VHH binders against F-box protein At2g23160. Designs and how they scored, part 10

Target 1, 307 residues: F-box protein At2g23160, of Arabidopsis thaliana (Mouse-ear cress) (q1ks79)
Amino acid sequence: MNSSSPISIDLIAEILSRVPSKSVARFRCVSKPWASMIRRPYFTELFLTRSSPKPCILFATVADGVWSFFSLPQYPYEKSSSASVAASAKFHVKFPPNNMRIGHNSDRRYFSYGYTSGLIYLYGDSSDDRSVICNPYTGEYAILPYLQRYRKTYSFLVFEPIEKQFKILFMAYLSGDRDHKILTVGTGNMKWRTIRCSLRYEIVSEGVSINGVLYYLGETSAWDNKDYDLKYDYAIVCFDIRSEKFIFFEIERFCRLINYKGKLAVIYFEDDVNYQSCLYRKKNYVEPDAINKLNVWVLEDVEKQEW
Key: E = the ipSAE of ESMFold2; O = the ipSAE of OpenDDE; V2 = 0.75 times the mean of E and O plus 0.25 times the DockQ between their complexes.

## First folded at step 4 (VHH)

Design s06 (from b12 with S50T Y54S L59Y; framework vhh_brivekimig_d4)
Fold by ESMFold2-Fast, scan of step 4:
Structure s06 (fold): chain B 307 residues (1-307), chain A 121 residues (1-121)
Amino acid sequence: as target 1 above (307 residues)
Amino acid sequence: EVQLVESGGGVVQPGGSLRLSCAASGFTFSSYSMSWVRQAPGKGPEWVSTISGSGDSTYYADSVKGRFTISRDNSKNTLYLQMNSLRPEDTALYYCAKPTWSYLGTYFDLSSQGTLVTVSS
């Protein structure tokens, strides 16, 4: 069998059928169907975009080094057949390959993404990879300036709502680095700048952006933080996108971060069932009503660490 | 700084048993869930089992459920996998891994050497 695309419509339908349409409409993306496998011959990402009154699910495929973007109505799985899903898919744009190959002769080479306010950010984890930011509807894209790095890296695309600027925050943890890189996206001469966070950690959560502040969970146990006399092995790191300053506060155990009605909320799971079950499956979304039934703590004042 | 060292692999006949060990250092072992992940030649990695930090909760892949038992000794910073009723399809390099959440999803860093299990006649 010859296939120009390794991702079938049946697989996309399977992903969408397992994620309730209300949850997908609320969340910008679903996790990769193959989770974090060391080597992937291809990948597919699903994004929700609300550029129109009717929400659409945006998804991307990569095959033979070509990125292709499609949209689907929010409720494509209301019909159970893959033919119905295929009929609902609308091709928007594709753009040429560059150095963004996945599953090449290094089993650890893969690509990560971010989606914020209509733009998609793609980056590789190899020190020689360039990063790309693109508009999936217009095919407009920009290749970002090269940044030398090592395999264990994390990056966030964030939107600063006051000045209406996109920024890319880039962090490496292999050396327990306190210095991070930031880039303001624009038409002029883009350049990476260094910003400093005195706390050393590994990023262990998705980023949540609320009112111009990026929140994520850091794991501190592997790194020297003696100046802080840390009691726990986790901290919620708060990055003010406009001022480019970090604050943090300790949290006693692993938690999930969510945006609940415009406020940061943390969810503690008493067992690791959902965590371990996500490895080779799609991310499970929690219905909004279910959030009210879990042990949820809402942060009222980040700087004062008030709950 | 984080180090995981697997041991206990070997060659066994079908129906045999092996006990794998993983010595952990460089982090607060009792605070983290630990997993076993295997990779057969030419195949992608396959999650096998996970145990919570306290040891109170255990989870298994359908392919090994009822045959394998995961356990830990937090006083010795050691993770174990007891493998019974071994089958030829259990032949793989076995890795001890601390599961990592990221916005990329859950991943396992399989940079340790692993321990080879071969089930043959």
Scores: ipSAE 0.000, ipTM 0.204, lowest interface PAE 14.4, mean pLDDT 63

Design s08 (from b12 with S31D Y54E; framework vhh_brivekimig_d4; at its last look DockQ between E and O 0.01; V2 from the best seeds 0.00; counts 0 for: pae O 9.5 > 2, placed apart)
Fold by ESMFold2, look of step 5:
Structure s08 (fold): chain B 307 residues (1-307), chain A 121 residues (1-121)
Amino acid sequence: as target 1 above (307 residues)
Amino acid sequence: EVQLVESGGGVVQPGGSLRLSCAASGFTFSDYSMSWVRQAPGKGPEWVSSISGEGDSTLYADSVKGRFTISRDNSKNTLYLQMNSLRPEDTALYYCAKPTWSYLGTYFDLSSQGTLVTVSS
């Protein structure tokens, strides 16, 4: 398995200059040396120059179980205004209709979402929840076939660029390599299909999809992977969206994964305390039950040909 | 197997009325929003109307607002389009459509036969 040297500081600076302002704030929460680099005059100016022009940001608000979707132009980090952002938001649609039960849970272990290329899904791991896919700009939707899991839920909405198909990957937590599921979003009868992943791990990152491959970080230390000669407690899991096959690469420590100019980049946090389960839940936490509270999810769909 | 069967088209005078039906099978009908799409001779498909899975939300193209009413009966797996005050420009082959999804937005499956509406004097 590959054992690589640390990423050079010049590459780190280039990576951080391409990350949206919200992602930069998350980096500073986990690494003190990186925080000093971000605040330096050279680093700040590089980030601002390379972030313009910017795509629109899609976000949602939830009140009494009704979701409202909006878009707004993305402002430079230092010029952004929260009041101006609210005033410039363009309303698209309310979703779903009344009386529909959609998974929304304050515990991210029981609620998940995904967005890519103009399509979103909402999924909860609860016996009473139904998952939904929708176009937030038109309100067109479908309720997904029921799939019950009584433990942690990890789901990814992905786009396969060659066959131009959307898929939803559902990863089981404490099951064998045959209990993971995938659904092709399309015409006809959508059905969950079983797929295999022999390596056992806990998913400890959001996914990033690059050129038809979904990447995410798995922590392997809590499982018996005796059929593998693992040196480290982490692996980058690679899921080829078209073939639906898994491969992995070991990695020395907890890290963040980003798309850098069409390539996977790895960011190490030297002072990173092992907060990944806590940080992951806070990062992906949704407060759907807060009445009169604005819950903002920032969804970014860069450089894909999609409305 | 997903099937959509349209009916209720015909020839009608301007100002007349017609009700279209679409019988759906092979999927859980109430889980889907549904749409009517029309295609006039020599033209591309035009979205007409959409309705939520439980029937409580509707949307209409500007060209048909106030004249057309979409509805559904989930107990019979049937989608309806009540068309009033018909005009010659409403002449088209009408399809009911289940949502399908594509890279470039919403894809409509128009492989069914549709039902022809002709508005002529």
Scores: ipSAE 0.042, ipTM 0.593, lowest interface PAE 6.7, mean pLDDT 64
Fold by OpenDDE, look of step 5:
Structure s08 (fold): chain B 307 residues (1-307), chain A 121 residues (1-121)
Amino acid sequence: as target 1 above (307 residues)
Amino acid sequence: EVQLVESGGGVVQPGGSLRLSCAASGFTFSDYSMSWVRQAPGKGPEWVSSISGEGDSTLYADSVKGRFTISRDNSKNTLYLQMNSLRPEDTALYYCAKPTWSYLGTYFDLSSQGTLVTVSS
């Protein structure tokens, strides 16, 4: 009697993807088809996608080198006007553990951090300190292998969405002429691998990761790039996380990089000089004739460099 | 290649004045803010002053505010620092630098030779 369950296996998967993991484990015992479905990578992905915690804001306080991680639920801004619902922040965990040194420094030149896909990357400049990735919700962490540090180094935690892997890109100063390093985060023996970049530049922006590509702005004007006929002083660096290759797009002006609806966008003022000078504006100084036109360009095709 | 060449340093008595110059090449000078940084003997580098690309905005360290004036001539690709009312504590090697802004903060490349200012009685 092929009791064709009136409910499709796909629908069952959908339903089960919304129940607690403990319940899912129990449901493995319901039937062989259910057990089979639950074991499929598709279900795992579905479950993880559905179990994704309600969008919350993660924030951290730092005291004496110890990070305290908190989250606030993002309530759908129901425009209800009045009630400052004092959302109480939920404390998660303190990091690092008492026996660990991460080399926290208030000066960002000597200490860097990043967040991507639920993990925090903490990078100190001291040889005695350890670079780590940690889960700010659980406190689980991985210590990264030691890497010799150079002057003015940059590091990015990135996530490859297809292979579902975290990688760390270490850009050594000077970018382009020295061996950069890349690490794949895993349960095995993590090792830094050497990666070459043909273009020399200084990183002048934070990284933006979009669909498996890391974007950041490089300043090329200070360096001799003999292999490149550069027309401008800046380039957008595109790092394909999966292939671990670099692509460079020249850009005329200093700009901010953002993720706009899953695409790279650049924001700049029409007057680049004015944009850069904003950092030095006196509290009451209004630049006469400052063209306050903000431009937003969206990269439509990375390969064609079409904006 | 970016080149910065400082000049104008020397020995001066307290209360005296000096004018430093920095000749810039290898980049579009007017598009970038410029800065003076100094390093006294046995001390770390100290930011002194910055000026916007167009020269319409200036910043000064508290230690030099009211005494030093930063300016630039974009037609000559030259940065200047007028130093008045000099004090012994102003004794330092002075560097011209193109500040680099990043999400990690502001950096100064002090790879140039600098110009030495000595204030002594």
Scores: ipSAE 0.007, ipTM 0.261, lowest interface PAE 9.5, mean pLDDT 81
Fold by ESMFold2-Fast, scan of step 4:
Structure s08 (fold): chain B 307 residues (1-307), chain A 121 residues (1-121)
Amino acid sequence: as target 1 above (307 residues)
Amino acid sequence: EVQLVESGGGVVQPGGSLRLSCAASGFTFSDYSMSWVRQAPGKGPEWVSSISGEGDSTLYADSVKGRFTISRDNSKNTLYLQMNSLRPEDTALYYCAKPTWSYLGTYFDLSSQGTLVTVSS
């Protein structure tokens, strides 16, 4: 599981590389960690915020175990200069907190994150790693209770909009385990609790949270689901954040999940169907007679599974 | 189980100083950033300052920058707020806060009694 895209990292690096030398020097004068981040940064684009008519992009950089958060306004068209972008960047906070171990085999370049409603969730994929929640704007954070990890793990930070609670759902891949862990954030004594999903699957997508429901794609073909008459190898799993209950519905093939105007939508790509045959193909330019078509389907009612 | 006990408030003249303390128990104090939040009568809560678990990073609201200093002693599980150059608008009930994530914009669970600071001439 990789929460960072090479494309996102390369794009951020490209933006910084096009900044005039005097603007780069300004960032280095702000702090020594910032100078280190410019020279050896691991960049990731976290999210796009739309709290106002002027949306912002939140970025995180990690260098030498130090996470730094900053924001800049989004430009809808290619009219912004690199100098303008650099001038609009705002540094917010840096950390590691005490005993924060995020990374694969102690390599702090490898970390997983989730972002929901202004909070960042950082977690390691190693049994030795503790998880952290933080506010990237204020630097407030909490180190979460230790949870024993074995094998590959998946975790989601979710927000329940009615009770206004954050929860962390944690799932370990262990022979299609039906037991998962959940923690309600911000209570007096945070404890991991066990919840169960009757369907067995491997998580094969990022999560999408819409109106109090977390959606992700599960691959079911490798596991025994004898109590279900499954027709396809994939299911969209829907986690109701408030009730902590799972429902699912089958989908015929691999797809990407997006939030389309407050509704769940699925995107099918031609390349996803023929991934193995397309893996080694060169496609540097988009040609009109060779453009793959996008097929977008919008879910109208999750409980009724209506499209 | 988690308990936060604030102290050190009082009545002071404009330009005076006070030092607030917060005794924490029931959790691993050093695993959490800590904050001071204040609430004036009839007003909503206002975040004042935060400090990292190690005490190596601090943040302040613009209204108190240069006047207030947040600090902590992890060996005593105690959070402090040194308040200098106090103004009438600093009059409020001051709360020690462990991070609360249930709703952004409130960032606190004010389960403690707080400590009252009154700045008047």
Scores: ipSAE 0.014, ipTM 0.459, lowest interface PAE 7.5, mean pLDDT 65
ESMFold2 (binder alone), look of step 5: mean pLDDT 82; pTM 0.813

Design s10 (from b12 with Y103F L104D; framework vhh_brivekimig_d4)
Fold by ESMFold2-Fast, scan of step 4:
Structure s10 (fold): chain B 307 residues (1-307), chain A 121 residues (1-121)
Amino acid sequence: as target 1 above (307 residues)
Amino acid sequence: EVQLVESGGGVVQPGGSLRLSCAASGFTFSSYSMSWVRQAPGKGPEWVSSISGYGDSTLYADSVKGRFTISRDNSKNTLYLQMNSLRPEDTALYYCAKPTWSFDGTYFDLSSQGTLVTVSS
């Protein structure tokens, strides 16, 4: 199953029930009843029926350190203006709470690193800030264990659909280090673990998560990969969320990765220079001329490892 | 700074109905999920029901499912609990609560007065 339902409030309750105590003297009453109900058929049907998902676009605005989350229904007919689009927006929630700050300092520090299964993953703007998972509809959130942040890093929130687990993958960008950090959300003793990828690369794309696998583009040319007989300078890296293992396949040149109806699609651009910039200052626009020169390639069967 | 004021409790016979209200102030009501929690005499607090900020998701304890309905009116900053087919076991002080999320779990601040519901003949 792919995520399409806003079941996130129940998952947040499960997440928070597993976090160690921190000298808070309050009544704790939601975690165990909610956790026990999550797998009951009547609970699932009731939640899905009452929260019936409609196709929508979720977006956020940030002003004075406050995130505001909105949704827009997806209509097949044209919207004639931005004013018309704004007029149909539904406000859901503002985040963060007064005691937590996520301000505008740099383009990497406070950006969401993923949206999956109704949850958003955010970084704070201070060196003392924790990483946060939040529900954009309710304002509920879970504060994650501290991990020392490096300015040039990538982090992904991913959802494993079979065991229904959220994981956060934290990867170094420029160090060429093979060691990455991973956290399984909602487990006892929630702690960052180290995982290793033998391939060395710079991450040069956003992540795309499809059916329990995270995909992103790595540039290998500047790194020692003598264990592999590489012919090209790029590889699509595939992270299996359940097994926490990496596989990859080479690709001839820079490309964009997208999710097209549950399939990984690769889009090539004639002028790759427009997309080769420092990760923290990359440009992500596509001009009409570049659009007219797009080549689309659909990867049909990742499981068979055809590439 | 967060203020919650419960009302609507009273004495009712088994099989009767009551509607509880909670007036919220001091925070952006529509931005938060809200819950009802009760404490029966001589027992610990028991979670009863929760509703999402926009009102599009609800959850109920097994003991009240099919009998109670949680709702909210964000234009009035008010949370409701419609209680039908009341039983003696529903006798409790009922609290409106804004969940507090932290590293060590989900908590409810039950420092408000609550509203007393007594189901007896």
Scores: ipSAE 0.000, ipTM 0.159, lowest interface PAE 15.8, mean pLDDT 61

Design s12 (from b12 with T100S S102T Y107D; framework vhh_brivekimig_d4; at its last look DockQ between E and O 0.24; V2 from the best seeds 0.00; counts 0 for: pae O 9.0 > 2, unsure alone 63.9 < 65)
Fold by ESMFold2-Fast, scan of step 4:
Structure s12 (fold): chain B 307 residues (1-307), chain A 121 residues (1-121)
Amino acid sequence: as target 1 above (307 residues)
Amino acid sequence: EVQLVESGGGVVQPGGSLRLSCAASGFTFSSYSMSWVRQAPGKGPEWVSSISGYGDSTLYADSVKGRFTISRDNSKNTLYLQMNSLRPEDTALYYCAKPSWTYLGTDFDLSSQGTLVTVSS
């Protein structure tokens, strides 16, 4: 649904090592990118898709400037035969877009990925000056219009579920400017538009998209926000994808945002290695006053799901 | 404005062949993947095939796999569909489609005229 952490080469190798040699040979016959992934996983990103209650894992690998996309069932370590997991792997598509060739792939710090509702969004550093959106299920892709950017930028691919539209929100990391760029993905020529957020901040978290709202953490302490009587250095910024409006609410300290069973959850990390989690039930995100009155649940251990 | 003009349809007997063409204008053709979508009378649109902008990757619906071949000529801004071993169930209006990016890629904007393919039963 949202961007996921890259899986390790060791994990991929572990899964494939449990497959009979006959099945491994069969995967190599599927395509050159699949064979490259088996022999030398060069770069891999893991994306979680939704498919009823059993999401599929999508992953992408890059070799020789070619992007290749595959899917696997979400539960590769189930009690069933381990060989069946790799047998479920499905090759979808590969791309060497004319303008997306990467000469040197060793420094991926300047590459970012977004994944939402079946689409993958790829964007590189300022030297590439291009971004790509692609659908790994159909092989559809587009190279997006050029947008002047600072070397490090923040960008989010989001899905608006009522009108069934994808949008890309683009922000500069060093900019205290309240103007941001947005693009609606469509069948015609796409173009960037300017939208405004009254709050000034630096984005310091990953984005979390839930039911048509994008959430992320902003650090406000370095910026002029005199129009607001801010008490803390952080705010959770809420972007309504449909109306393209921003609201926010303050938070006492740095936290991590996650999507927990369709709800926004907040995780605090303490110096004594004590994790605290809070689950916020969103009521009305249009009004900052209303959002501050969300129901809060305390999850004592997110890994063990102990409340 | 984006314009797509399909041609090459006609009436053929079962087992026959046709080659469809789509002339594209109003966008940078080579930057986009392209698809063929068909719609039989009284039915919804059915995705047939897709090709990457570079022309290196192709995908086909199970119903046409092994019979149809999608290709493109970026120097001419033209998309092609070679249809072999045609069956009565291939009878439909065929559309050339630029990406719509719906969830799972099943919805398409079929605003062009399309080209009619009729396979006699």
Scores: ipSAE 0.010, ipTM 0.374, lowest interface PAE 9.7, mean pLDDT 63
Fold by OpenDDE, look of step 5:
Structure s12 (fold): chain B 307 residues (1-307), chain A 121 residues (1-121)
Amino acid sequence: as target 1 above (307 residues)
Amino acid sequence: EVQLVESGGGVVQPGGSLRLSCAASGFTFSSYSMSWVRQAPGKGPEWVSSISGYGDSTLYADSVKGRFTISRDNSKNTLYLQMNSLRPEDTALYYCAKPSWTYLGTDFDLSSQGTLVTVSS
């Protein structure tokens, strides 16, 4: 009588993935099925994923071009003790190390950074500066191969979840038929590879990475896109990180891109005054309380462009 | 292909010293911070020490601080770990590690053979 444990093996795996490793070792002795499950690569991966340190808020201070990385526990205190225990930030590391130049600049035109999946990407504008990826918790880092920048460029650190690889997308000015580059992180000989984008546009948003696709907004109106019959001035650019291909969705209006429950969503106001025009407007411009309808559209299928 | 070959392990008495070496090839050595990681029998990997690409910055686990010294020679593509005042709890397989980035952030590639350090009376 195979006493079918009322609990599925998958659920058991989920539970065990949340217990200390010492406990997991003990649980191998509970039953043959459990031992078998624990030995599976899937469980190892699950365990590692779950054993990841409690979600912490990572933040950094910058002084004289040196970054100091700190973390705060997201849930430091079980609600039970009323004592306002001032969560002390944990210092991790300073970066860069001595004699390394990352080209830090308070002006984003000359220096930029990205963070994804626990990894920091730092890149400056100077030829003497080194682009680097680093673990802000440990200070481990790699210097990326030199890439010459022409005028305004955009770079994205992205993570491909299937192959479990980090990549860096470098978009050269002008976005389009120019020498865009991509680099796969962690390969013995990191090399920039050339990728082509057929659409010309100016990047006008931050990137949003969702399930192996990078999304950002491009303005196409200023560029000759002869190969495209474009109806609108903007396009959502979808970069498939794995295949390293671009897909474009025209959009009528400037919008904000967000990750909504694992899907791309766009947010725009129906009477949106050219948000871009507002961005350039003086620090003191109080957007009139325009009784504007907020519209949210969620991309349901990237391939079918179904919203 | 990235290759890391550790050497210098052996059996030593408590209080003794060893110097580990790691020969690196297949990547630009100086462009990477390097680390030592150890794995004791029945335990998971433990970070021991890291050193910057230029060798001017070092980090140590609390368990080895003051006893171990990490260094590197970029001209030889070699990483070193000087281990002094060794303790039985230092017994482990020691790995040289180049930064490896996974979905969990920076991880250690322990695909190399490692070098065994045994501290016993």
Scores: ipSAE 0.163, ipTM 0.611, lowest interface PAE 1.9, mean pLDDT 82
Fold by ESMFold2, look of step 5:
Parts: C-alpha cells; structure tokens; sequence
Structure s12 (fold): chain B 307 residues (1-307), chain A 121 residues (1-121)
C-alpha cells in the first residue's frame, strides 16, 4: 500500500454522495483501500444512519485521539464546495474530555473503535488504556471496567435486538493466557464475564452485526486447530449475541463482510498493481484503470451455512 | 442497586439562587458523565447540563448558560447544580441522570424522584 494524503471532510462527503442508498451490492468500480487511511494519525470515520425518522450521516474527525462528531442530512450532495459542506455540518461534541486517556494519542494500533445502534465504543490495545462507550450526539459516556489488553486484541460493540441489550465482546489474542470476555452494558456496575471459543484464529476483518448475530473473518492457518478438520485458511465466525455462542464455517478466500438487505454478503476484490521494471526501481502504486473483479455471495441460512 | 437522590429544591423568588445536590450510589460514580435534566409541568424532559467523569469538562443548554454551574465531588459521590438568577421558566422537577443506553441514545433515565424547583412571585 502506497502513502496517501489524509482525507478531508469534503472528500468524505464527495465519496458518500457517490454511494446510492438501497442499491444492489453489484458494481464495478475503482476503489481505494481504506486500510491506509486508518494507519494515519489524523484519520476520519464515517457512519451512516438508515432507520431514523430523520436520517443523517454521522461522521467524525479524529486528531491525536480527540474525536469531533458531526451530522449531515443523509441525501448525497451532487455539487458542493468545501465551505458549503463544512457550513452545513451540525457539530455535536468533542470527545474525550480533557484529562481522560482512552488510548495512545500517537499510535493508531492502540486506538480502536466500534459503532452500533447509536453508541460508539472506543478502546485501546495497550494494557494501560481505558475503554469507553459514548453517545456521539451528546457526549454522554461511561468508562468501562478495567480489562487488561495486549497488542492485536479485538473488541466489538454489539446490539441484541430482541432484549434491547448492548454487549461488548473482547477476543483475547491466543498467544497469551487471557480469556475471552463479554460485558453487558447496563445501568449498574458492569462486569466482564468469561466466554469460550474453541476455534483459534487471527481476526482479520471488522465485525458486522445482522439480526442479532455478529460476523467476522478469522484466519486460521497459523493456529493449532487439531480438533477441527479444516480445509481452508479462513473461517467466518458467527457469534449469536443473545445466546453468546460461537459457530463458524470455512471460506476459501480472504473477503470483506457487509450487511446486504438484512443478510450477510461477502465481497471479493482483486486489486491489481502495476510495477515498473526492476531496472528502474519505482514506488508501488495501483493504476486508476485496474480491473476490479467483484464477486458477491449472500448467506441464506446461518445454521446450515447455505449460500 | 443504582440510586440517585436529588435534594435542594424549593420555592424561590425570581432572581434568587438554589443549589441542588444528587447523592449517587450503586455504581462507580467517577466512571460516568452525569447530567441534570428538568421537566416542567406538562412538558417533556429537557437537558440542562452535563459534566465529565473527572469534572474537567462541562456543557450547558443555551437557556441556562452563564446562570447555572454544574460540579461534582467524586470523593462524596455527589453531583451539584448551582442555579443563580433564577427565572419563572426554570420552574421544573430536576433530575440527576446517568447516561441512557437506549437505541440511538436519545432518552434519559428519570426513575428517581427528582427535586422540585419553583420560581414564583
């Protein structure tokens, strides 16, 4: 991945204006890998609200660990300048308050986030970091009970729609002796509870919650899973939020997961790179005219793993 | 059991002052931002002010900015609201609130009794 400039608020709005609402997932386009944007110190995160009576685009700018939350109307703009978009954005809050430390302010590896159903979960991957849940519209928050974290751990904020409960799933990195944990967000003192997942893997995707099930991609090839007869290097892990139980099914290739019309869809992108001859020694880059092959599969039955 | 107990309300003349207190128990007080919310008779709840868990950041509704001061003492698990230059439109039942975890986060948990502030004649 090549170095690129930080994405401005105007560019973010322009990108969103080109993504149709309620569209089919089938498209052919040139897309920029978002991973490079996440690694920069000044990164931006976008959220889209779809079910509100007055739908809007919630977005944030983040600098040195301080989030500024804004909203815009959901309708994509067709023509606007930087000044016009900035003037239309409704500012909500800066977070965190002064003197709060929730993650390293200089290293994105230790300052991570999750969003679902109106709440944002901010967490660090360092053992000294605190984690919070926050309402990005009001700045109301709670500091979560301490949980020791190490590099390459993952946490997910999830919403259980039947019982109307938020939970936070912490997946411990399996080279250590730490247990996986889950927290039910509530009005009293919150406590981390131990949960078990016997399959071993590295988490290699964001989580997607659909109808009470959290989905994410695990890479299994570097782990001892002798109790399973695994044929491929990847598995889609399914976590039932209400029962707090894991199931999985293998998948042949790395993929990205999305919610498509209330069902899980997997998307395969083939990014082409054009290298100049080794005799000239050029920087790697992705050609604008590279052909992206898009394959979409929709999971029809989670229990039967039917596509 | 989470418990929030408000006190310090009463009847005052316009231009007067009151200091509200909220005693908190049953949760780790310093881990939460806290808010004051008021409800006038026959009206819905109105957010008044919020303070960060460490007390270093405060926010106020425009209708009270410059007149009200929120504070907290984490050693006593107590939230305060100093209300100066009171007006008849400040008449309401005042609640101490911890964050609500509803879908979209737009509701307040007002299960406590509150403390009544009446500004009149």
Amino acid sequence: as target 1 above (307 residues)
Amino acid sequence: EVQLVESGGGVVQPGGSLRLSCAASGFTFSSYSMSWVRQAPGKGPEWVSSISGYGDSTLYADSVKGRFTISRDNSKNTLYLQMNSLRPEDTALYYCAKPSWTYLGTDFDLSSQGTLVTVSS
Scores: ipSAE 0.325, ipTM 0.731, lowest interface PAE 3.3, mean pLDDT 68
ESMFold2 (binder alone), look of step 5: mean pLDDT 78; pTM 0.783
ESMFold2, look of step 6: ipSAE 0.202; ipTM 0.626
ESMFold2 (binder alone), look of step 6: mean pLDDT 78; pTM 0.784
OpenDDE, look of step 6: ipSAE 0.012; ipTM 0.254

